# Designs tried in a protein design chat: VH-VL binders against Ureidoglycolate lyase (DAL3). Part 15

Target 1, 195 residues: Ureidoglycolate lyase (DAL3), of Saccharomyces cerevisiae (p32459)
Amino acid sequence: MVTVVAETLTKESFEEYGTIISPDEEISRMQNLEKGANQGTAIKLLQVSQVENKSTSKVPNWNLFRCFPQPHLNRVFTQGSNQAISHSIKVLEKHPCSTQTFVPMGRTSAEVAYLVVVAKEIGNKPDLSTLRAFTCLGNQAVTYGLGTWHAPMIVLGKEEHLDFSVLIYESLDPDRPEKDCVEEHYSDGDVCIII
Below, E stands for the ipSAE of ESMFold2; O stands for the ipSAE of OpenDDE; V2 stands for 0.75 times the mean of E and O plus 0.25 times the DockQ between their complexes.

## First folded at step 7 (VH-VL; framework fv_sotevtamab)

Design z6 (from y1 with light chain N34Q; at its last look DockQ between E and O 0.56; V2 from the best seeds 0.00; counts 0 for: pae E 5.4 > 2)
Fold by ESMFold2, look of step 7:
Structure z6 (fold): chain C 195 residues (1-195), chain A 121 residues (1-121), chain B 112 residues (1-112)
Amino acid sequence: as target 1 above (195 residues)
Amino acid sequence: QVQLVQSGAEVKKPGATVKISCKVSGYTFTDYYMHWVQQAPGKGLEWMGRINPNSGGTKYDPKFQGRVTITADTSTDTAYMELSSLRSEDTAVYYCARDRGYKYGYAFDIWGQGTLVTVSS
Amino acid sequence: DIVMTQSPDSLAVSLGERATINCKSSQSVLYSSQNENYLAWYQQKPGQPPKLLIYWASTRESGVPDRFSGSGSGTDFTLTISSLQAEDVAVYYCQQYYSTWTFGQGTKLEQL
């Protein structure tokens, strides 16, 4: 049995698993705010996330995921506060040939909108001793690093769904499905997150 | 024990069709891909194609250009390879072989004993 | 389409000596994100079907003697028999399974 308490998503806390797009963190670190883009109406920050492609495809897929919170997760969550809600992880997966970026759509920067669960690898399986979970705001995007083990999307909040735009390179070889996705399955209670 | 037992040798004329059977015992037939491999006398191994016995899905080497048909009968745990429009260069030993999937490298761990097909003008 | 080329085509080695067989692929068969080389080695004795020796380039199949080892990565691979025995006289094949399945042309190993 492994149990992990969810923590706040930050650039630093996630660095071993991938990169994130976190606008408020980026802007808050700037010493001088100059609107030098869109003819003076925007601040442009370059290269805010790392995307990698080891697949044979030269063109990425933009996939759309409409995700629904489980009943016990269909409530308001506050960042930095333990709600004492337990969630069992049934599957961790990895995408060996590409990074994978999830961009949430339809939630505000003031909302905890989803949960990210990640682990490092040992022996071609998730290393559960490195398992971590992060509460993510509606304006934060996550890029899982190449081959990072992660749970499928977990939606939090009172809204009925959360849509994600998902960027990934896929090989789509029917004889080699493991090139695009490898899964590890768990029984109820083996891997739990406290939110 | 795991066994792949093939049908006996065949002698055919050019233009004929041959159908070779590969009967499985000692494992669940639908759990693993079945492959067919050609070996002409004194020559190397050539992959012909494979079947997923669970779905019936096939893939073929383009070299055989629609002359080969691979099937599986899950009621008898038997795979078949049918080669049509036989030519003298099709004289070869034909093997069936199992692959154990990703965990074991998609390599062919168990082979049938081989079936000699002789195409004589 | 990935072409597998073996060298030499034939090799004569004295009993107890090292035998080395090379295999080169026209494209990399390394899946680098998992560090897996999609390559196998087979032994075929006269009148017999092939026998699997090595998979994933370096993993020995159960029951294969320790004198057989596989090495290499990407496009260049080697099968080594550390001390040749009389029963090792055979034809050896490499096989890639990165994209479809293709075999090398074979290397005939003879006792000198």
Scores: ipSAE 0.081, ipTM 0.627, lowest interface PAE 5.4, mean pLDDT 90
Fold by OpenDDE, look of step 7:
Formats: sequence, structure tokens, C-alpha cells
Structure z6 (fold): chain C 195 residues (1-195), chain A 121 residues (1-121), chain B 112 residues (1-112)
Amino acid sequence: as target 1 above (195 residues)
Amino acid sequence: QVQLVQSGAEVKKPGATVKISCKVSGYTFTDYYMHWVQQAPGKGLEWMGRINPNSGGTKYDPKFQGRVTITADTSTDTAYMELSSLRSEDTAVYYCARDRGYKYGYAFDIWGQGTLVTVSS
Amino acid sequence: DIVMTQSPDSLAVSLGERATINCKSSQSVLYSSQNENYLAWYQQKPGQPPKLLIYWASTRESGVPDRFSGSGSGTDFTLTISSLQAEDVAVYYCQQYYSTWTFGQGTKLEQL
């Protein structure tokens, strides 16, 4: 049995698993600021997240995910809450040939909007000793690194759904589905996240 | 026990069509791809095509494309291979074989006993 | 298509001796992300269908004697019978399932 407590998503905390697009963090740093964007009405930051492709596809797909919070997660989550919620992870997956970027749509930094669960790899399986979970704000995007083990998207909040624009390279070979996605399954309660 | 049982030997004339069956027992027919393999007398194994019994989706080797039709009847757990426009070179033993898929290491782990098709004038 | 080439075409080995069959693929059948070689070995005796011996290049199928072993990675693979038994006389085929499915031409193993 593995239990981890969700922590706040930051660029640094996620660095081993991929990259994030965190507007407030990026703006605060302002190290790669392009001046004069949109005639002074915008701030442009370049290369805020890394995308990799080792698939046979030359063109990435923009997919749409409409995710629904499970009943026990269909509530308001706030930082520093004293009411911890346990969530069981039943599957971890990886995309060995592509990064996968999730961009939430229609949410703000005022919202804890979704949960990211990740792990490194050992022996072609998730290394649960490296399991980490992150609460993500509505204006933060996550890019899972190449081969990073992660749980399918977990939505938090009181809203009915959360939409994601998802960028991924896919081979879509029915004979070789593992080239696009590999799954590892767990029994209920084996892997738990405290939120 | 898991087994594939194929229909009996066939003798056909050139230009004819042959259809052989492969009945599945001992496992869920729709969970595995079914492949067909040709083996001419004294020769090696040659992949012909496969079917997803669940969806009916097929894939063929270009060598047989246009002449081979693989089908599946989920009501009887039976796969079929139909080869048309038969020629002498099609004289061979034909095998159906189960593909275990990625989870179980792929490869063809269960084979039918083979069906001899003889094409002669 | 990936072409599989076995060597030798035929091999005669004395009982109790080691038999070695090689298989070469025209391109790598290693799925690097999983570190798995999409390679299988089959044994076929006269009048019988092929029998799966090895999959993932080196994993023995259930029921296969320990004297059978598979090795190699990428493009070069080997099937080894550590001590040939009389019942091992057969034709052996390698197969890649990395892209479509192709077999080697077969190696006839005889008793010397």
C-alpha cells in the first residue's frame, strides 16, 4: 500500500516528471520576456514547456478531454484545507513515444482544478517509491515527459466538468497500441492520494 | 482447454474459391486477434492476414490483398479465411493462430491443426 | 516489411550437444521504450503446426524445457538448445511482430 499527500504544483517540483506552464510563476521570473507583444497589451514568454516526439507521427493531435469529477472529488478544494480526501488510483499510464500536454480551459488561478499523479519508472513499471501527487490550479498546464507514468486526469472542484486541450503525438496503430499508451493497473486502495 | 479446430482438407481447381473455418474453444473469441498463416509444401511460414473478431477489422499482407477475405462469426466463435482465384501456388497448409497481444507477450501461442488446400487441374 | 533471415538453413547436431540457430532482422525489432524485442521462436515438427517456444526474444513459453533459450537484441537473435534431445529434431522459425508479422525461412535441425 502506497499513500502520498498531494502537494502544490510548481515548476521545480514537477521538473523530474515533465514541464508545466504556470503563468504566475513565469511572469514573476520574467527571464524570457519578449517586449512589445501585441503592441504592449501582452507579455510573451517563449518555450515555457517542452514537447517531445518519438512516434511515427509527424503531426501532433490536439484532442479535447471533457473530464468529470468523481463524487468524492466534486467539491471545493482549497489550499490548507483540514479535511483531507482520499482518492484511490487504479491505473497509471505512460506514453512512451510522446509527451502529453494538458491545458485546462475556462478556469482561473483562484481554483484548485485538477490533480496530477506521477511516478518515475523502474523495470518498465511505475516506481511507486517516486509517486507524487500535485494539486493544480485552473490556469496551470502540465506536460508529462516522455514515458512519465501518470494517472488519467483527475478533476477536482464543484463544477460539472473541466475541459482540457490535450497535445500529443499518436501513432494510432491498432496492432501496436502500446506505442501510444501503456497501462499499469492497481487494486482499489493499493495506491492512495490524500488531497 | 484452449484450442483451434479447423475444417478439413480441400481440393480445388484453378480459379475456384476456398473457404476454411477455424472454430475457437476455451477462451473468449473476441479478446484476441486471429491470424492466418500459409505454408506451402516444404516451405516456410507466411503471414496472410488477421482479424479483430470483436470489430471485424482486418489487415492483410499485400501479397494476398484482393484475393483473401478473413471474417469472424462471434455467434459461433469461428473465424474464416476465404481465398479466391486459386492457383497452383496456393497449394498449401493454412493455419489459424491466436495472437496473445501485447499484455501477454504477443506471438502466436495457439494454432489450429492446419488445413491442406490442394489446387490442381 | 522487416525481413527475417535465419542461419544456417540446416544444422546437424549430435545428441547431448549444443545447437545454435541465428536469426537476423533487416531492422531493429527492439521497442526501446519497453526494452522488449518483438521476436518469437517456433518449433515445427512434420505434420504439426508450429509450437511457440520463445517470445520477447528470451522468455520461454510455458511448458518449454529449460534447455531451450533465446537471446539477442535489436537485429541479432539466437535460439540455443543446450543439450539436443531426439525429440528436438524439427524446423525452427524466428518471427518478428514489431511491424506486421514475418518469419524467418526456417532452420532444419537434424540429429547427427
Scores: ipSAE 0.470, ipTM 0.794, lowest interface PAE 1.0, mean pLDDT 94
ESMFold2 (binder alone), look of step 7: mean pLDDT 93; pTM 0.948

## First folded at step 8 (VH-VL; framework fv_sotevtamab)

Design b1 (from z4 with light chain S33Y; at its last look DockQ between E and O 0.03; V2 from the best seeds 0.00; counts 0 for: pae O 14.3 > 2, placed apart)
Fold by ESMFold2, look of step 8:
Structure b1 (fold): chain C 195 residues (1-195), chain A 121 residues (1-121), chain B 112 residues (1-112)
Amino acid sequence: as target 1 above (195 residues)
Amino acid sequence: QVQLVQSGAEVKKPGATVKISCKVSGYTFTDYYMHWVQQAPGKGLEWMGRINPNSGGTKYDPKFQGRVTITADTSTDTAYMELSSLRSEDTAVYYCARDRGYKYGYAFDIWGQGTLVTVSS
Amino acid sequence: DIVMTQSPDSLAVSLGERATINCKSSQSVLYSYNNENYLAWYQQKPGQPPKLLIYWASTRESGVPDRFSGSGSGTDFTLTISSLQAEDVAVYYCQQYYDTWTFGQGTKLEQL
């Protein structure tokens, strides 16, 4: 039995599991905020997240996920608040040969829009002692590192869905799905997140 | 009692078509892939192709692509293999076989009894 | 296409003696991320369908006697029968399932 409390997504809190694209954090750390791109209408930040490919595929896929909140998650959430809402994790998965980037689309920048659940690996399985969960804003994207165990995307909020653009290198061989994704399954109550 | 029961032996002329059935019992037909394997008399095993009975999706060995069609009927829990433009070299026993998927290997754990197809002028 | 080559093509072994059948793949069938070799062994007696003996290169199928064992990794694999019984007279096939499915040409095992 493992229970963890969701925490605020930040670059530092997530760094053992991957990288994130977090515009407000990036801007807040800059000493020079000149709009030097697009003829003076943009600020360009370079290399904010790290993508890796250890597959033989040379071309990544852009996948589209339309994700729906479960009934008990179809409510308003705020960063860092313990609302005593329990969510049971039924599966953790990893992508052994590629990072995977989820970019949310259609939520405002200040909304808590989704939950990320991650763990490191031990013995080819999730190391549940490293299990962490993060509430994510609608303007934050997540890149899971190679071999990072993670839950399928969990939508939070009153909106009926949240779309994600997803970047990953995949073989797409339906006969060997384990080459793109490995899963571990859990029974109700074995792995729980308090949001 | 997992069983794969194939249709009976057939005698065909060159240029004809044969369609062999493989009736499943004792497990959920749509949970596992079904494969077809050719074995000419005195020869080894040759994989022909497979079907996902749930989706109907197929994959064929290039050696047989263009002449073989594998189908599944989920209402009768029966897989079919159809081989067209028969030649004398197609004289063989044809097997259906179940693949249990990743957890227990993609190997073929249960086989049908085989169907002899004889092609002669 | 991954080609599976068995050796020898045939062999004769006395009852109670050890039989060894080799299988070589043209490419590695080991997937390092799950540490599994995508290889199986089958036994086929005259007039019968093949019977699965070993999967994942070394895991014995349920109901297969302990005298059968599989070993090897990557491209080189071995099926061993530690003490031959008369009922083990058969043709043996290796099979890879790393990329599509292909069989070796078979090894005929006879009693001396």
Scores: ipSAE 0.173, ipTM 0.656, lowest interface PAE 4.7, mean pLDDT 90
Fold by OpenDDE, look of step 8:
Structure b1 (fold): chain C 195 residues (1-195), chain A 121 residues (1-121), chain B 112 residues (1-112)
Amino acid sequence: as target 1 above (195 residues)
Amino acid sequence: QVQLVQSGAEVKKPGATVKISCKVSGYTFTDYYMHWVQQAPGKGLEWMGRINPNSGGTKYDPKFQGRVTITADTSTDTAYMELSSLRSEDTAVYYCARDRGYKYGYAFDIWGQGTLVTVSS
Amino acid sequence: DIVMTQSPDSLAVSLGERATINCKSSQSVLYSYNNENYLAWYQQKPGQPPKLLIYWASTRESGVPDRFSGSGSGTDFTLTISSLQAEDVAVYYCQQYYDTWTFGQGTKLEQL
């Protein structure tokens, strides 16, 4: 049995697993300011997340994911809560030939909106000793690095659903599905996240 | 030919910062983790940290964390190791080393020639 | 952190004789899912960087002479040189890459 406590998503904490788009963090750390279009009413930060493609596809897909919180997760998660919620992970997946970016839609930094669970690889399997979980704000996006093991998206909060725009390169070869996604399955309770 | 070529020897004062480079050739820079290893004179090998050149993600040994910064420039296929607040104990040869990953059995198969950093008053 | 401990610190062996170097890890470096030992051996000669000899505890790196062999599993590992040659005089290091990367303290192999 592996149990990890979820931690706050930050650029530093996630850098081993991929990259994130964290607006408030980026702005707070900003050294170079580019005023974008709209007559100087925007701040533009370049290359905040890295996308990588090793698939046969030269054009990425923008996919839409509408995710629903499980009943025990369909509640408000706030900092300083005295309630710890346990969540069992049943599958980890990786995309060996592409990064995968999840951009939450219609949410703000005022809420904890979703949970990210990641692990590094040892051999051809997730290394559960490196399992980490991150609570993510509604205005934070995550890009899983090439081959990073991660759980399917886990939505938190009181809202009915959370939509994600997802960027990924896919070969969509029915004879070689492993090129697009590899899964590792776990029994209930084997891998638990404390939120 | 696959090779790592490091920058030349450095002489620094205590408290200073040193930055050494490791240029790769003969393979795709972004396909492999790059590690840095310290070896004090007459002593053993100590892992300092690594970087994923693709993402810029780093991992450091706690011993060096806070003083070491590893970076990668994919435009020049060069990895860097910066060590600040230098001490006499930091006098050592520093190596960059390629981690060839699971496919080829991990371990460090290609090494730079080493860079001597001397810290003296 | 996984601590690697080699034994002996130094040894002298006559040419043509067997050299044995041991390495012990503070915890197992065997991964149960792939049944591989995340253990490597390196050779370092004066003024040179280390050279990879063995990986996965027992697989020889390409170009490494047959007289070099690695054995062991879990926490106990051994590097063996079946017949010492003059060019084998060096310092040898074991390394685990199971969790982070740590080296043994090294074993100096000299010619007797």
Scores: ipSAE 0.000, ipTM 0.515, lowest interface PAE 14.3, mean pLDDT 91
ESMFold2 (binder alone), look of step 8: mean pLDDT 93; pTM 0.951

Design b2 (from z4 with light chain S33L; at its last look DockQ between E and O 0.47; V2 from the best seeds 0.00; counts 0 for: pae O 12.5 > 2)
Fold by OpenDDE, look of step 8:
Formats: structure tokens, sequence, C-alpha cells
Structure b2 (fold): chain C 195 residues (1-195), chain A 121 residues (1-121), chain B 112 residues (1-112)
């Protein structure tokens, strides 16, 4: 049995697993701000996340995910809460040939909107000793690095659903789904996240 | 419990078309690819094609491309293989076989009993 | 197409003795991303459909006796019957499912 406590998502904390787009964090760290030439009302930050492609496809797909919080997660999550919620992870997946970027739609930094669970690899399997979980704000995007093991998206909050725009390179070979996604399954309670 | 039951033997003339059925029982038809394999008398196994019963998507061996049509009826859990422009060389036993897919090893774990097709003038 | 070549075409083995069948693929059937060999072994008795014995080159199918084992990686594979039984008389086929599906020509195993 492996149990980890979710931590706050930051660029530094996620560095080993991929990259994130964290607007408030990025802006706070900026020394030189670039305003968009076309609008004059925007701050432009370049290369905030990294995408990699080792698939046979040269064109990425933008996919849409509408995710629903599970009943025990369909509540408001706040920092400093005395209520610890446990969530069991039943599957981890990886994309061997592509990064995968999740961009939440229609949420703000004022809410904890989703949970990210990641692990490094050992022997073509998730290394659970490196398992980490992150609470993510509604305005934070996550890019899983190439081959990074991660749980399918876990939505938190009181809202009915959370939509994600997802960027990924896919071969879409019906005979070889493992080229796009490999899964590792766990029994209930084997891998638990405390939120 | 889990089995594939194929239709009976067929005798056809050259140029004719044969359609063989493979009825599935004991598992969810749409969860697995269905393959067809040809075996001429005293010869080895040759893959002909496969179908995704859920989507209807097919893939064929180039050797049979243009003459073979694989279909699936999800309402009856039955896969079909139709071979047209029959030749004497098409005389063979034809098998349907379930593919377990990646999660279960991709092997053909369940086979029909085979259907003999004889092509003679 | 990946060509599968078995050897020998036929062999006779005494009961209780070891039987060895080899299979070579014209290309590697080892997938680097999952480190699996896309290779299976089948047994076929007269008048019957093939029966799955081994998949992923070395994983024994459920219900298959322990005397059957698969080994090898890349392009060279071996099916071994440690102690031949009378019911093991059959034709054996290797199959790659790495790129499409192709079978070896078969090996006829007889009792000596």
Amino acid sequence: as target 1 above (195 residues)
Amino acid sequence: QVQLVQSGAEVKKPGATVKISCKVSGYTFTDYYMHWVQQAPGKGLEWMGRINPNSGGTKYDPKFQGRVTITADTSTDTAYMELSSLRSEDTAVYYCARDRGYKYGYAFDIWGQGTLVTVSS
Amino acid sequence: DIVMTQSPDSLAVSLGERATINCKSSQSVLYSLNNENYLAWYQQKPGQPPKLLIYWASTRESGVPDRFSGSGSGTDFTLTISSLQAEDVAVYYCQQYYDTWTFGQGTKLEQL
C-alpha cells in the first residue's frame, strides 16, 4: 500500500514529471514583461510549457475531455481544511511517444479544480516510490512529460464538471494502442491519495 | 461458455461467392477484434483479415484484398467473412478467431471450429 | 511482411524426451516501448482449430501444461516441451503479431 499526501502544484515541484502553465506564478517571477503587439493589453510569456513528439504523427490532436468529480470529490477543497479526503488510484497511464497537455476550461485561480497524480518509471512500470500528487488551480495547465506515468484526470470541486482541452500526438493505430497509451492497474486501496 | 460457432461446410463453383458466419457467445462481442484465418488442406495458417465489431473497421491481408469482406452484426453477435471470385485455391478450412488485444496479449485465444469451403467445377 | 520460419519442418521425439521447435522472424518482433515480444505459439491437432499455448513469447496460456515453455527475444524464438506426452503429437505454429499477423509454416511433431 502506497499513500501520498497531495501537495500544491508549482513549476518546481512538477519539474521532474513535466511542465506546467501557471499564470500567476509565471507573472510573479517575470522580470521583463512583453506586451502583445496586436492588442497592447496582454502580457505575452513565451515557452511556458514544453511539448515533445516521438510518434509517427506530425500533427497534434486537440481533444476535449469533460470530466466529472466522483461523489467524494464533489465538494469544495480549501487549504487548511481539517477534513482529509482519501482517493484511491486504480490506474496509471503513460504516453510513450508524446507529451500530453491538459488545459482546464472556464475555471479560475480561486478554486482547487483538479488533482494530478504522477510517478516516474522503473522497469517499464510506475515507480510508486516516486508517486506524487498535486492539487491544481483552475487556471493551471499541466503537461505530462514523455513517458510520465499519471492518473487519468481527477476533478475536484462542487461544479458538475470540468472541461479540458488536451493536446497530444497520437498514432491512432487500432492494432497498437500501446503506442499511444500504456496502462498499469491497481487494486482498490493499493494506491491512495490524501487530499 | 466462451465459444465461436461457425456455419457449416460449403461447396461452391469457381467464380462464386461464399459467406461464412461466426457466432459469438460467452463474452462481449464488441470488446474484441475478430480475425479470419485460412488453412488450405495440409497447409499452414494464413491470416485474411480482422474486424472491430464495435466500429466495423476492417483490415485485410493484401493477398485477399478486393475479394474478402468481413462484417459484424452486433445485434446477433455474429461475424461474417465473404469471399468472392472463388478459385480452386480457395479450397480450405476457414477459422474465425478472437484477438484478446494488447491488455491480454494480442493472441488468438478463442477459435471457431472451422468451416470447410470446397471450390470445384 | 514479416516472414516467420520454423525449424525443423518435422521431428520425431520419444515419449518423455525433450522436444524443441525453433522460430525465426525476418524482423524483430520486440517492441521497445513495452519490451514485449509479439510472438505466440499454437498447437493444432488433426481436425481441430489451433490452440493457443504461449503469448508474449514466454507467457503460458491458462490451462497449458507446465511442460510447455516459450523462450527467445527479437528474432529467435523457441518452443520447448520438456517431456513429450502422447497427446502432444500435433503441428505447432509460431505467430508474430507485431506487424499484421503471420504464421510460421508449422512443425509437425510426431512420436518416435
Scores: ipSAE 0.000, ipTM 0.541, lowest interface PAE 12.5, mean pLDDT 92
Fold by ESMFold2, look of step 8:
Structure b2 (fold): chain C 195 residues (1-195), chain A 121 residues (1-121), chain B 112 residues (1-112)
Amino acid sequence: as target 1 above (195 residues)
Amino acid sequence: QVQLVQSGAEVKKPGATVKISCKVSGYTFTDYYMHWVQQAPGKGLEWMGRINPNSGGTKYDPKFQGRVTITADTSTDTAYMELSSLRSEDTAVYYCARDRGYKYGYAFDIWGQGTLVTVSS
Amino acid sequence: DIVMTQSPDSLAVSLGERATINCKSSQSVLYSLNNENYLAWYQQKPGQPPKLLIYWASTRESGVPDRFSGSGSGTDFTLTISSLQAEDVAVYYCQQYYDTWTFGQGTKLEQL
C-alpha cells in the first residue's frame, strides 16, 4: 500500500518527471528589467517546455481529451488544503517513445482543475517510492518526460468536464499498441492520493 | 481443434481475378488477426496483408496494394483474399494464417493447407 | 521496410550433428522497453504449410522438440538444431514482426 499527499505543482517540484508551463509562476519570477524589455501587448516567454520524440513518426499529433471528474472529485479543491479527499489510483501508464503535453482549456488560473500523479521507472514498472501527486491550476500545462509513469488525467472541480489539447508523437500501429502505451494496474486502495 | 480450411486449387488466365476462402473452426474468429502469405514455386514466403476480423481493418504489403483485397465474413467465420489483374508471377500457393497477438508473439501459429493458383495463358 | 537475410542459403548436416542457421535484419527488432525481440522461426517441409518453431526469438512453440533453440538479439539471430534428426530436413524461415511482417529468404537444410 502507498499513500501520498498531493502537493502544489511548481517547476521545481515536477522537474524529475518532466516540464511544465506555468505562466503566473514564470512571470512572478521575472525581474523588472526583463518585463520592461517585453514591449507591446504581450510578454513572450521562450522554451518553457521540452518535447522529445523517440517514435518512428516524424509528425506529432494534437489530440483532444474531454475529461470528466468522478463524483467524489466533483467539488472545489484548494491548493495545500488539509481536509482532503482520498482517491484510489487503478492505473499508471507511460508513453515510451514520446513526451506528452496536456494543455487544459476552459478553466481559470484561480481554479484547482486537475490532478497529476507521476512516478519514475524501475525495471519497466512504476517505482512507487518516487510516486508524487500534484494539484494543477487551470492555466498550468504539464509535459510528461520519456519513461515517466502517470495516471490517466484526473479532473477536479464542479464543472462537468475539462478539455485538454494533447501534443504527442504516436506510432498509431494498431498491430503493436504496446509501442504507444504501457499500463500497470493496481487494486483498489493499493495506491492512494490524499487531495 | 483449431482449423483453417482453404478453398481448392484454381487455374486462371492473365488479367483475371481469384478469390480464396479460409474457413475458421475451433476458436472465436473475431479474436485474432488473419494473414495471407504468398509462396511462388521454389520461392520463399511473402506476406501479403492481414485483417482484423472484428473491425474489418486491413493492412497490405505495398507490393500487392491496389490488387489485393482481404475481407472477413463473421457470420460464416470465413476470411477471403481476392487478387485481381493476375500475372504469371502470381502463380503460387496462398496461405491463410492466424496471429495470436502480443502475449504469444505476432507470429503465425496456425496455417491453412494452402491454395494453389496457376496463372497460365 | 525491414529486410531479413538468412545465411547460408543451404547447408548439409550429418545426423546427430549441430545445424546453425543465421538471420540478420536490416533494422533492430528489439524493443528495449519490453526487452523482446520481435522475431520468429518456421520450418516448412515440401507440400506442407510452414510450422511455427520459435517466437520472441527464443521461446519454443508448444510441441516443438527441445533440440530446437533460438538465440540472438537486435539484428543478429540464430536457429540451432543441437542434434539433427532425419525429420528435421526442411526449409527454415525467420520472420520479423517489429514493423509489419517480413520473412527471410529461407535456408534449405539437408542431410549430409
Scores: ipSAE 0.013, ipTM 0.576, lowest interface PAE 7.7, mean pLDDT 89
ESMFold2 (binder alone), look of step 8: mean pLDDT 93; pTM 0.952

Design b3 (from z4 with heavy chain K59R; at its last look DockQ between E and O 0.06; V2 from the best seeds 0.00; counts 0 for: pae O 12.2 > 2, placed apart)
Fold by ESMFold2, look of step 8:
Structure b3 (fold): chain C 195 residues (1-195), chain A 121 residues (1-121), chain B 112 residues (1-112)
Amino acid sequence: as target 1 above (195 residues)
Amino acid sequence: QVQLVQSGAEVKKPGATVKISCKVSGYTFTDYYMHWVQQAPGKGLEWMGRINPNSGGTRYDPKFQGRVTITADTSTDTAYMELSSLRSEDTAVYYCARDRGYKYGYAFDIWGQGTLVTVSS
Amino acid sequence: DIVMTQSPDSLAVSLGERATINCKSSQSVLYSSNNENYLAWYQQKPGQPPKLLIYWASTRESGVPDRFSGSGSGTDFTLTISSLQAEDVAVYYCQQYYDTWTFGQGTKLEQL
């Protein structure tokens, strides 16, 4: 049995699993806020998240995910505080040929909107000693790195769904499904997150 | 024991159609892909296509796309390859072959005995 | 399209000597995530279907004699027969299965 307590998503806290797009965090680091883009009405931040492609495809896919909270997660969560809500993880998966970026749509920056659960790899399986979970705000996106095991997206909050735009390179070879996705399954209660 | 038994040799005229059977015994037909391979006299092996007997799903090499049809009959454990609009360059031995999947490298471990198709005027 | 090119087209080897057959792919058939090369070798004697010798580039099929070995990675592969026997006279084919299935043109192995 492995149990971990969810943490606040930050660039630093996520760095060994991938990268994130975290607008408020990025802006807070800037010493001088100059609007040098879009004719003076924008701030352009370069290279905020890292995409990698080891697939045979030269063109990524934009997929749409409409994700639904489980009943016990259909409630308000607060960043930086735990509500002592337990959630069992049934599957961890990886995309061995590509990073995968999830961009949420339809939640505010102050709202805890989803949970990200990740692990590093050992012996072609998730290394549960590295398992971590992160509460993510509605204006934060995550990019899972290559070799990063992750749970399918977990929605938090009172809304009935959360949509994501998802960027990924996929081989889409029906004869070699192992190129795009590898899964590891767990029994109820074996891997738990406290939110 | 595992066996793939193909139908006998055929002689055809240009423009005709041939349909070759591959009867499976000794294993569960729907568990593995079935492939078809062409070998012209004195030439090398050319992959034509494959079928998943469980779903009926097919995939063809572009060289044969539009002229080849691969099917499976799960009631008789038999795969078929049909090649239409025959030309003299289609004179070849045709093999069916089994693919055991990822664990064994998607390589072809069991082959039929081959069926000679001769296309002549 | 992954093109497989074998060399030589033909070779003659004395009984008991080493035979070496090369196969090159036009692009890598190594998948880094499982660290496997999607490559097989076949033997074909006259009037017979091909016989699988090697899969995953270096894994010997059950029942294949120890004198057969496969090596190489990425784009360059070798089939080696360490000590030629009379029954090894045949045509040898490499095959990639990284994207669809493609055979090399064949290498005819003869006894000197």
Scores: ipSAE 0.190, ipTM 0.656, lowest interface PAE 4.5, mean pLDDT 91
Fold by OpenDDE, look of step 8:
Structure b3 (fold): chain C 195 residues (1-195), chain A 121 residues (1-121), chain B 112 residues (1-112)
Amino acid sequence: as target 1 above (195 residues)
Amino acid sequence: QVQLVQSGAEVKKPGATVKISCKVSGYTFTDYYMHWVQQAPGKGLEWMGRINPNSGGTRYDPKFQGRVTITADTSTDTAYMELSSLRSEDTAVYYCARDRGYKYGYAFDIWGQGTLVTVSS
Amino acid sequence: DIVMTQSPDSLAVSLGERATINCKSSQSVLYSSNNENYLAWYQQKPGQPPKLLIYWASTRESGVPDRFSGSGSGTDFTLTISSLQAEDVAVYYCQQYYDTWTFGQGTKLEQL
């Protein structure tokens, strides 16, 4: 059994697993700010996340995911909460030929909106010794690196659902589904996240 | 006593489909992965695929991908392996085997007695 | 795919003598983070399913006689029977479970 405590998502903490789009972090650093369009009412930051494609497809798909919090996760999560919630991970997946970017829609930095669970790889399996979990704000996006093992999106909060725009390259070869997605399954309690 | 009991021998024509069962007893079916292994007469062992009985999640060897379907019935503690588009080279003994999982190094510690499938015209 | 190659294909050993079977993987099955070799050994007698002997390259399965031992690391592994018994006549297989699951071609161990 593996148990990890969720930590706050940051650019640095996620560096080994992919990249994130974290507006507040990016703006606070303010190294390469460009005034955008709309008569200076926008800040443009370039190349904030990395996308990789090793699939046969040259055009990425924008997919839509409407995710629902499970009952035990359908509650408000705040920083500094004294309540610890346990969540069992039943599957980790990877996309060996593409990064996968999740952009939450309709949420703000004021809320903890979703949970990311990731692990590095050993052979074609997740390395559970490297399992980490991150609480993500409503205005943070995550790009899983090429081949990064991750749990399907886990939504947190009191809202009915959270929508994600998802960018991924997919071959959609029915004879080689593993090129798009590989899964590793776990029994209840084998992999637990404390939130 | 922990054991896996498989269904009886099958004789099939080329192009047909065979489905063999593996009933478990003596342990919690959903706590362990179930694998299927092929062994042609006088040949070695070849992994076909596995299932998590708890979730229904499967993984297959690319050699069998598209022809093999592994399922699990938790109500009867039975795993199934279905192989379609049978060929003469599919003549083999098929084993189900329990995997102790990550914690125990994915070793196959319990095996069924095997099911002979003969494919002939 | 990781290819497992055993040597020899067949071996004849006298009772009481040492039997040595080698297994080589096409790539390392040693995981540096936990320092474990994802390698198992099985014994199969005629008309029977395989029986687990060794896992993690060197850990003996419960109930397996201590005359059986596994050694090696990375890409080279060895199964040793220190003193062959009549009941040890069988085919032996190595298996890697580092990347999917693949078996060696088997080694037939016979009695001289």
Scores: ipSAE 0.000, ipTM 0.533, lowest interface PAE 12.2, mean pLDDT 92
ESMFold2 (binder alone), look of step 8: mean pLDDT 93; pTM 0.951

